# Designs tried in a protein design chat: VH-VL binders against Crossover junction endodeoxyribonuclease Hjc (hjc). Part 10

Target 1, 126 residues: Crossover junction endodeoxyribonuclease Hjc (hjc), of Archaeoglobus fulgidus (o28314)
Amino acid sequence: KGTRFERDLLVELWKAGFAAIRVAGSGVSPFPCPDIVAGNGRTYLAIEVKMRKELPLYLSADEVEQLVTFARGFGAEAYVALKLPRKKWRFFPVQMLERTEKNFKIDESVYPLGLEIAEVAGKFFQ
Short names: E, the ipSAE of ESMFold2; O, the ipSAE of OpenDDE; V2, 0.75 times the mean of E and O plus 0.25 times the DockQ between their complexes.

## First folded at step 4 (VH-VL; framework fv_felzartamab)

Design a6 (from z11 with heavy chain Y105W; at its last look DockQ between E and O 0.50; V2 from the best seeds 0.00; counts 0 for: pae E 7.8 > 2, grease 19.3 > 18.9)
Fold by OpenDDE, look of step 4:
Parts: structure tokens; C-alpha cells; sequence
Structure a6 (fold): chain C 126 residues (1-126), chain A 124 residues (1-124), chain B 107 residues (1-107)
């Protein structure tokens, strides 16, 4: 199921002008490793993919730190991509995540602040 | 080629019942969500009901809840709509429309194929 | 529930660009679909996933969706494009929602 959503996200990223790949074994790698890496020659993304039936989404401090570590080393921006039922993917820079006592979260107050894929690609026009 | 053919429409008195059928062909019926959409004369489209490929998920518009029942027989490639306690405002052309496949319903919502519809007239 | 609002009618001269809006709170969070319906016919899907075209739909049809507005754009509008157009999306209950429809007249 997770694989299906990641594949869907890949399609959306490519449509938005990114070259994107899934990282095999991201959950078992001994090194910091995102689920998806993407780039368009200008912007580079390290993406942790999350799917939930409802908010809030909780992220461990460890997985966020690993994502940031990879992003920093790679020269990419660290993002959490969140998929809710029937909603389009929304992207959250890790800096936007709300801190909890020990972890991070995306709740109803943070979700509306998330970015559309076009915004991430710098192609958003209002 | 995908084909959807509605039947069962007709004239019925208020409070009466009617059962619509939609015969599907040209695709693996059991793999897709199916929907009923209606259109009152001279009015817009209104979604009525949807059913998953295996009937495990069923949804209704508030306007028909408790009165209409959607069902399907995958062995016969047929979609049904049992309409009870019919009202004048239920008068419409009723379309059968194919939704996303089982694996896409949570991310997709297109209705890519429609029948030609069957007219239901509720009048005293 | 989310309500999708469309203008009742839009008029364009042949060759001009027609734009039909579909407004709704946070409609940009959901994919929008567009249907064309000609008199006496069933609706036909013309745009899905905001901006994708099904096979057989002319390239002059395009779509966009962000914020609170989705837009169907028909460039180089032709006489045969005269029809009713409906946008469709979802509400919070995951039910289908249609706009009120827009009658496009090609003058």
C-alpha cells in the first residue's frame, strides 16, 4: 500500500518537472535515507512520505533528524509529503513541523500551511 | 469498448418504488467503482450514490439516504439502484457512470464513462 | 459540505479563449474534474486530475486548480464546444460534488 502511494507521488513529481526516484530499503538503511529523492536542476528534494486517514500526523524526532541529515549532506531541501484520503499531496518543509514534547506533528492548524507541488516546483501562480 | 446501458426508468406515483439496472460491458466490471448520477429536467448533475468494486464501501447523497439502495452483481456485470418512497424531486434522468478502479479510488474520482441514462418521472 | 460555484453562462466569439471558473473553499486541496454535456447527450469527461486530458479530447482544453478556484480553459474556441460544462470534486465526507454547471455559448 505504501509503495502504491509512493509511486503515485513519483508521477506527480515528474509531472511537476522533477526527476524523482524511490529509495529502496529506506526503512532499513544504516544511513539516513529518505523515501524519495527528486530534483529539477535547480531545486532538490529529500522527501519522507506519509499517508494517514486523518490528522494529526506524528513524526519521530529521529526520522526528522535523519531526513535533515541526508538533505544537508545531499544539498536538498527536506520535506514531508502527506497524503490524506481524496486530497492532493501536500508538502511540508521540516521547518514547518510543529514540535511536540519529544516529536513533531502536522495537525489541523499546520496542514493548511502545507505547499502544493507547484509551489515546491516554483511554478505556482495566483 | 466500454458500454453502460441503463434501464428500468418510467412513470411512478409519489411514494412508489422503482428499480434501475445498468448493464456493463467492455471492461472488468468487478474491478471498478460504480456510481449513479441524476439530472432533473433542465437542471445540473447531482451525484446520487457510489459503490466499491466488492460492495464493501457504499455512499449516498443526503437527499436519498434511507430511501435508495445501491447494489451490484459482479457475476452479471450489473449495477442496481432500488428507489423507494419516491418524491417529485426525484424526477430525473439517471446515469450510470464508471468510477476509478479499486486501487485508485482513494486518490481518484473521475467518472470516465457514462450511460445514456434512463428517465424516472415521479408524478401523481 | 463544500459547494462548487460556477457562472451560469459564458459567451465567447469563435477563436477566442473561454474560461469557466469553479469556486469552492479549499477546492485546491482536491482534484477537480470537468465534464462536457451537449443537449440530449450524456456528460463526457474532458479534464481529470485538474489538468489532464483523456484520449480524444482536443488540446485546446486545459485545466488548472489552486486555492479556491479551478478553471477550465478552452483556447481557440470552436462552435462545437458550445455545451454545458460541470466541475466536480469532493466534500469532507468523500462524496462527489458537482458545480451548478456553465452554459458556454459560442457567438
Amino acid sequence: as target 1 above (126 residues)
Amino acid sequence: QVQLVESGGGLVQPGGSLRLSCAASGFTFSSYWMNWVRQAPGKGLEWVSGISSDSSYIYYADSVKGRFTISRDNSKNTLYLQMNSLRAEDTAVYYCARGPSYYEWDTSGYLDYWGQGTLVTVSS
Amino acid sequence: DIELTQPPSVSVAPGQTARISCSGDNIGDYYVYWYQQKPGQAPVLVIYYDSDRPSGIPERFSGSNSGNTATLTISGTQAEDEADYYCQSYDSSLSYVFGGGTKLTVL
Scores: ipSAE 0.581, ipTM 0.870, lowest interface PAE 0.8, mean pLDDT 93
Fold by ESMFold2, look of step 4:
Structure a6 (fold): chain C 126 residues (1-126), chain A 124 residues (1-124), chain B 107 residues (1-107)
Amino acid sequence: as target 1 above (126 residues)
Amino acid sequence: QVQLVESGGGLVQPGGSLRLSCAASGFTFSSYWMNWVRQAPGKGLEWVSGISSDSSYIYYADSVKGRFTISRDNSKNTLYLQMNSLRAEDTAVYYCARGPSYYEWDTSGYLDYWGQGTLVTVSS
Amino acid sequence: DIELTQPPSVSVAPGQTARISCSGDNIGDYYVYWYQQKPGQAPVLVIYYDSDRPSGIPERFSGSNSGNTATLTISGTQAEDEADYYCQSYDSSLSYVFGGGTKLTVL
């Protein structure tokens, strides 16, 4: 489940000037593994893909740490891509996530700060 | 080749009922959201109702909620609209339209294929 | 929830650029879709995801969406482009919402 939304996000990334791939079987790997890796020759992204019916989105400390660990080793920036119903994809660098006592979240205060795909793609030119 | 064919329109008195059908072919019907959109003569488009591929999610416009029932039979590749307690303002051409093939709870998308419509006239 | 406002009519000379607006609160947070409808015919999708063209739609059709306004642009407008144009998006209740429509006249 969620595979169609990941493929739709791949199309958006390619339109925005990234080469991008979906990591098949990412949830079954014994190693840290993002859902999508992307690059445009200057910027490299490791993306955890989330889709939710409503806010807030909660992320466990473990999954954020695994994403960051992969991103550091790969030479990429760690992002969460969030899809809400009827809204465009928004992108959140992991530094933008709010901490809870033990975990992380994106709520109504953070969501408006998320980047549109064009902003992520044009990061060096804005 | 995607094809959607509506039927069941006609003249009905206020308070009456009609059942519209939409026969689908040329695609995997059971994988798509389906919608009804209506257009009063000389007026704009108004979305009426939508139903997910397995019928687990159903939405109605406020103007028809409680009076209209959308349903589908995936074994017959057919979409239905049961219209009860009809009013003069329900007079319109009713279009069957294919929605996205996204997952059941998220209806994001566009209406990429439309039928030619069937006219419903509600008058005494 | 969101109400989509379009001008009721737009007139353009052949070969000139037509622009049809679709206004709604924070419409740029949502995708906008555009449909062309000729008299007596069913609507046809001409723009999806704000700016993409379906196969078979001429390159003279383009779209944009930011802030509170989405715009359909037709460059080099031709006589066959004369039609009604509807924008479509969503409201917060997950319903499809159409604008009131714009009649494009090619003089």
Scores: ipSAE 0.019, ipTM 0.685, lowest interface PAE 7.8, mean pLDDT 87
ESMFold2 (binder alone), look of step 4: mean pLDDT 92; pTM 0.937

## First folded at step 5 (VH-VL; framework fv_felzartamab)

Design b0 (from a2 with heavy chain G99E; at its last look DockQ between E and O 0.76; V2 from the best seeds 0.00; counts 0 for: pae E 4.6 > 2)
Fold by ESMFold2, look of step 6:
Structure b0 (fold): chain C 126 residues (1-126), chain A 124 residues (1-124), chain B 107 residues (1-107)
Amino acid sequence: as target 1 above (126 residues)
Amino acid sequence: QVQLVESGGGLVQPGGSLRLSCAASGFTFSSYWMNWVRQAPGKGLEWVSEISSDSSYIYYADSVKGRFTISRDNSKNTLYLQMNSLRAEDTAVYYCAREPSYYEYDTSGYLDYWGQGTLVTVSS
Amino acid sequence: DIELTQPPSVSVAPGQTARISCSGDNIGDYYVYWYQQKPGQAPVLVIYYDSDRPSGIPERFSGSNSGNTATLTISGTQAEDEADYYCQSYDSSLSYVFGGGTKLTVL
C-alpha cells in the first residue's frame, strides 16, 4: 500500500545498500504479499511494515504465516519492521516474535532486541 | 518564500500575561506541525511547545506547563502562544518554527524553517 | 532521560575539519538534527535525520549518530561557517531537547 511511513522505510533501505520496492496492492492481493521486498544480490528480505503509537504490537498467526509462506517461496528472510513515535525503525526476524496464546507480539521485553537498519545492512555487508 | 513572522513581544511585569502570534505564508499552514522555541539573551535554544496540524496533539516543556497555552487558527494561518504567570526566567526571544508532518501521530522531528523571533522581557 | 551535551567551543583553522560532538544516553535510538545560528539571526537547519542535508547546505557538512554520540563534521571549514551549532533530539518523554550549543571559531 502507498503509505507515507512505508515510503520512508523504502528510502532507508536504499540508503543501506538494498534495492527495495514496495508491493503495490498488497492489502488486496489474493496471494500472500509482504509490504516491501528488498535484496542486495546475495540475500533477500520480505518485510511486513508496522507503525504503532505504543507497545505491544500484536500480529495474527495468519499474517505471520502468510509472510513466512511468501518469504520461503521467494527465497527471502521474513522480517517485521516496526516504527514507534520519534524512534528509528527496528527490524525483527519472525523467529524473534514472542508467542501469545494463539498469535504473536512484540512487547517491551522484545523491542530492545530488534535490529537497527545498520545492523541489518552489516549482517548482509559484502 | 516560506515566511514566519512573530509578533506580540514586549515588556511585562512578573505575574503578567502576554500573547504571541506567528503569521505564516508561502506554504500550506494546515499541513504542518508548529513549534515555539525560545532563547534567553546570551543563552542557548530551549524548546517551549508543539502543536499538531489539526491541534489534536499538544506538548509543553515542563518549565511552562500550566502557564503557557499553544493554539492555532488554520483559517488565518496563525500560530499563538498565550503566556500567563510570567516570570523573569521567561525573558527570551521567542521563535516560531515549522515541523514537517508525515504521520498520523508521529512527526519528522525537525524544524525546517524559523521566524526571526519576538523579544519578551519580564522585569519589574 | 536523554540530556544532550556539547563542548562549549571548538576552534579550527580554515580548510581543516571541524567536529562537534553531541552526547546523550542511547542517542543513536533517535534521529539527531543540527542547527547553525549566526549572531543576531534565526537558527538554520543544516543536518536532519542524522546525516541528510537540506537543499542549499554545502556537502562539506555531514553528520553521524551511533551509540551515545552524534557528530557534526565540517570538512574544509570556511570562515562563513563560524557560528553557534545546536544538536537536537528527544528525551524519554518525547519532548524536544537541544544541546547547550557549541561556538565554532574559524581561526
Scores: ipSAE 0.207, ipTM 0.751, lowest interface PAE 4.6, mean pLDDT 88
Fold by OpenDDE, look of step 6:
Structure b0 (fold): chain C 126 residues (1-126), chain A 124 residues (1-124), chain B 107 residues (1-107)
Amino acid sequence: as target 1 above (126 residues)
Amino acid sequence: QVQLVESGGGLVQPGGSLRLSCAASGFTFSSYWMNWVRQAPGKGLEWVSEISSDSSYIYYADSVKGRFTISRDNSKNTLYLQMNSLRAEDTAVYYCAREPSYYEYDTSGYLDYWGQGTLVTVSS
Amino acid sequence: DIELTQPPSVSVAPGQTARISCSGDNIGDYYVYWYQQKPGQAPVLVIYYDSDRPSGIPERFSGSNSGNTATLTISGTQAEDEADYYCQSYDSSLSYVFGGGTKLTVL
């Protein structure tokens, strides 16, 4: 199921001008590893892919830290891509995530702040 | 070839009931979400109801909640709309329309095939 | 809830480009779909996922969705394109929402 969502996101990324690949074995890698890595020659993304029926989305501090670690090492921006029912993919820089007591979340207050894929593509050129 | 054929429309008095059917063929019916969309004479399209492939998800427009019931029989490739407590404003051509599935709880959201429609007239 | 607003009518000469807008708050958060309906016929899907074209739909049909407005564009409009066009998206409750429809007249 997750694979299908990731494949769908790949299509969207390619449409937006990014070369994107799924990272095989992201859940079993001994190293920090995002679900998707994308780049357009100028902007590079490390993406954790999430799908939920409804908000809020909770993310563990560990998975966010791993994403950030990879992004930093790779030279990419760390993003959470969230797919809600019948909505477009929305992208959240990890800095935008709401901190909880032990983890992170995207709730109804944070979700509207998420970026469209076009914004992600253009943001780094401003 | 995908086919959707509505039936059951007709003239009914206010407060009356009517059951519409939509016979599907040419595709795996049980793999698709199905919808009812209506169109009052000379008016636009109005979504009425939606049902998931296995009937686990059902939704209604506010205008018909509590009065209409959508259901399906996948063994018969048939979609139903039970309409109770009918009102004059329910007068419309009722279309059944196929919605490709996307994910378990997320659908494609578009209606790629429509039936020819069946006319429901509610009048005293 | 969310309402999709379309112009009641649009007129174009043959060969010209027709543009039909569909406006709604936060429409960019959702995919927009377009349907063509000719008199006495059922609607036909012409654009899905904002800009994708179903098989059999002419290439002159295209769609876009940005900001608060989705647009159906018909380049090189032909007489057979004369029809009502409806945009469709979703409201906050994820229910289907249709625009009021636009009558496209080819002069």
Scores: ipSAE 0.493, ipTM 0.848, lowest interface PAE 1.3, mean pLDDT 93
Fold by ESMFold2-Fast, scan of step 5:
Structure b0 (fold): chain C 126 residues (1-126), chain A 124 residues (1-124), chain B 107 residues (1-107)
Amino acid sequence: as target 1 above (126 residues)
Amino acid sequence: QVQLVESGGGLVQPGGSLRLSCAASGFTFSSYWMNWVRQAPGKGLEWVSEISSDSSYIYYADSVKGRFTISRDNSKNTLYLQMNSLRAEDTAVYYCAREPSYYEYDTSGYLDYWGQGTLVTVSS
Amino acid sequence: DIELTQPPSVSVAPGQTARISCSGDNIGDYYVYWYQQKPGQAPVLVIYYDSDRPSGIPERFSGSNSGNTATLTISGTQAEDEADYYCQSYDSSLSYVFGGGTKLTVL
């Protein structure tokens, strides 16, 4: 049940025109791996999935570095997908994250800048 | 088959009290958040109250805070709404509705099954 | 705080497309749900998560939600679709908010 929201994001990615898979063994692999990998023939994504009750969301420097390392090797763009209660998934390119001395964060100043799935897929203005 | 059956509605005078019940069957009641939604005669839907599967989270519309109390008994598959200090504007059909869960600490925020409702009339 | 505005009525001829709007500031940032209510009956969920259909809901029902407006679309409208339609989303406290309702007439 702890992966239910990841499954729901997977469905939303498919509805947006992405082929997407959840990475089995994410978090237990000795190699960096994201939670989800997605592609639509034009755009390829490596996604770290987060759920929080409220802002701010903190991500460790190691967590972000591993996501970026995988994305570069795979040829994908690195994103954090964040779910807050009753709100839509928001997608944050890692370069959009606010850097602190030891961590990265998404707070109420960054959250409104997040992209909807249609924007990531390039469909926002269709 | 999911079934929700409300009872306890009736005529009550202003300032009076009523307790509504909703009997659930056809699903694992203890796994779902539950809601009360009301509808005044000829008017639209108005959300009243929400309770988590284990009763640890309870929320009320501002119009009923301090007067209404939502509760549940998972061993009896029953949802309750205790209504005190009733006002004429509380006159409505009261619906019991099921809310599917999304993940451990979040609700889905929608109502997938509704009962037929029970009429509460507050009048002198 | 968010208030959801729907037109009070919409009329279409059988076979025509009905469009029912639900307007609210930044409603596209939240999920929108649609309920159908026929006279004397309980509401029935017809669209969830902006655009998904529950099992048993005809394919002619579809939804969209972006910016400040969500829309319920019924293509090839049939007489049996005559009902009141309510949109639902959330206020800033993430509590349920319903639109005022739209009466769809098919004549």
Scores: ipSAE 0.306, ipTM 0.792, lowest interface PAE 3.1, mean pLDDT 89
ESMFold2 (binder alone), look of step 6: mean pLDDT 91; pTM 0.933

Design b14 (from b0 with heavy chain Y102W)
Fold by ESMFold2-Fast, scan of step 5:
Structure b14 (fold): chain C 126 residues (1-126), chain A 124 residues (1-124), chain B 107 residues (1-107)
Amino acid sequence: as target 1 above (126 residues)
Amino acid sequence: QVQLVESGGGLVQPGGSLRLSCAASGFTFSSYWMNWVRQAPGKGLEWVSEISSDSSYIYYADSVKGRFTISRDNSKNTLYLQMNSLRAEDTAVYYCAREPSWYEYDTSGYLDYWGQGTLVTVSS
Amino acid sequence: DIELTQPPSVSVAPGQTARISCSGDNIGDYYVYWYQQKPGQAPVLVIYYDSDRPSGIPERFSGSNSGNTATLTISGTQAEDEADYYCQSYDSSLSYVFGGGTKLTVL
């Protein structure tokens, strides 16, 4: 199920100037693995990919911890990339996620704060 | 080449009914979402309805909900719009249009090929 | 619900750049599409996914979309570009929404 949306996101990352790959075995590896790793020579990303019909999106504490652990070891920034129907991919640094006792979430108050891919790439200039 | 040909338009009185057809050719009709879009004389485009490739997802504009029914017959490569309880403000050219899609819950949301349209006039 | 606002008309001289805006609250969160319609004809898709061109659409057509405004740009405008242009995106319920249309006149 992840295959279709991950391919779409890979294309968008490459169009934005990132070299990006899908991490094989991210679901069954004993080691922390993100869904996608991307880099553009300046910025490096470890990305957990989510597609949902509607908000809120919940992420387990374990899932976020594994993403952060990989990013820290790799020297990358940890992001959640979220796709809602007919909307663009939005990128959420894990620090932006709302914390609960057991989970993290992106709800209607957090969603508008998400970054576009160009902002993540550092291509936004005023 | 992709072709969409609308038919069934005509003059009808308020409160009447009409059924539009759109004959598709030049592509695998059963693989595409389909839409109806209308345009009142001298006015802009207004979306009316959409239907998924297998008819499992159907959506309507609020202005037509409960009065219009979209359907399709993949064996005949034909899209339909059944229009009931017609009002003067339904007067428009009705276009059939093809919509690419990526996956079940997320469509591409744009119309890459349009038919020539069929005129529906609702008048007293 | 969300309304997409376009200027009703834009006029340019041949060879000049035409810019047609499409404004809507948070439109940059959604993809925007542009259609060209000549009198008596069906609309033709000229830009999809904010900035991509379908095969057969001249390079002089380009698009952008950020914040509250999407823009269709036609560089080196030619007489044949005279037409009505419609932007399209979505409302909060993800239904199709069209802008009111812009008549481009090439003097």
Scores: ipSAE 0.390, ipTM 0.810, lowest interface PAE 2.6, mean pLDDT 89

Design b26 (from b0 with heavy chain S101G)
Fold by ESMFold2-Fast, scan of step 5:
Structure b26 (fold): chain C 126 residues (1-126), chain A 124 residues (1-124), chain B 107 residues (1-107)
Amino acid sequence: as target 1 above (126 residues)
Amino acid sequence: QVQLVESGGGLVQPGGSLRLSCAASGFTFSSYWMNWVRQAPGKGLEWVSEISSDSSYIYYADSVKGRFTISRDNSKNTLYLQMNSLRAEDTAVYYCAREPGYYEYDTSGYLDYWGQGTLVTVSS
Amino acid sequence: DIELTQPPSVSVAPGQTARISCSGDNIGDYYVYWYQQKPGQAPVLVIYYDSDRPSGIPERFSGSNSGNTATLTISGTQAEDEADYYCQSYDSSLSYVFGGGTKLTVL
């Protein structure tokens, strides 16, 4: 039921120094809700989690709008975390997404620009 | 305690066939993806094939596609490798290995337990 | 096919640090795993997910993976660590691929 990869992402976030929690019932909440909320005392994230067999990944304008609305109200940065088969999780700030006529996308030109968890955590600066 | 025991290896002529078995115990076999990995005498490791927990996904190395068939019987906790049209370069110790899995099309992709191996020699 | 390159051999004195490299284009985008194989024995997983150590593997084993190179590090190397070491990751078709192996000699 789509909780397996979310649990794995939680483990990866905790290893990177984030406290993280899954938002139960995010798909049925009457209010905008991300899949995961994470913080490390410096950076706070609202994360929409996606797993796909291949690129491109499309996100509806409504999905992105809800993620941004929650992030803004919570004081967090909005990210899409994407898992492709046998590759590491990559984190995409919503501003990195390509806008199409009706959707947002992560394609082969955007995917390499995605951040690894360590980069999101800011470990290289500390 | 996890155990994997391979059997069925032996001497076979080029063009011949052989069936390998791997008996699993100490874990819920039907919950794990399984792999075959081989090693030619004095050489390195070479991946051969993998099969998902329910047999929905099956993959082969290019060198064995069309000749080898991986299968499993979850009721018997046994993994199989049917090898047809054997060639001299198929001579190797064949290892059965367990792969942890948690996604429909993307497992953890590593081998946490290996059997002792069974030797297959293709020669006339 | 993408090839993982390892040095064929590495030699260290007892108590010294051994470093075994595994090179492949953009290998840092994929997880890397390390296996130890002693003569006449099956391989044993010593590092998974780039840097995690299975239960029962000594703390002297560690790993890293970034850019084009993954590294297995053995600190305070002991005679019992003498073995062949293989890295493993994936090719562009997401099939398993193993490095050529490195023979570690402890002299």
Scores: ipSAE 0.323, ipTM 0.789, lowest interface PAE 3.0, mean pLDDT 87

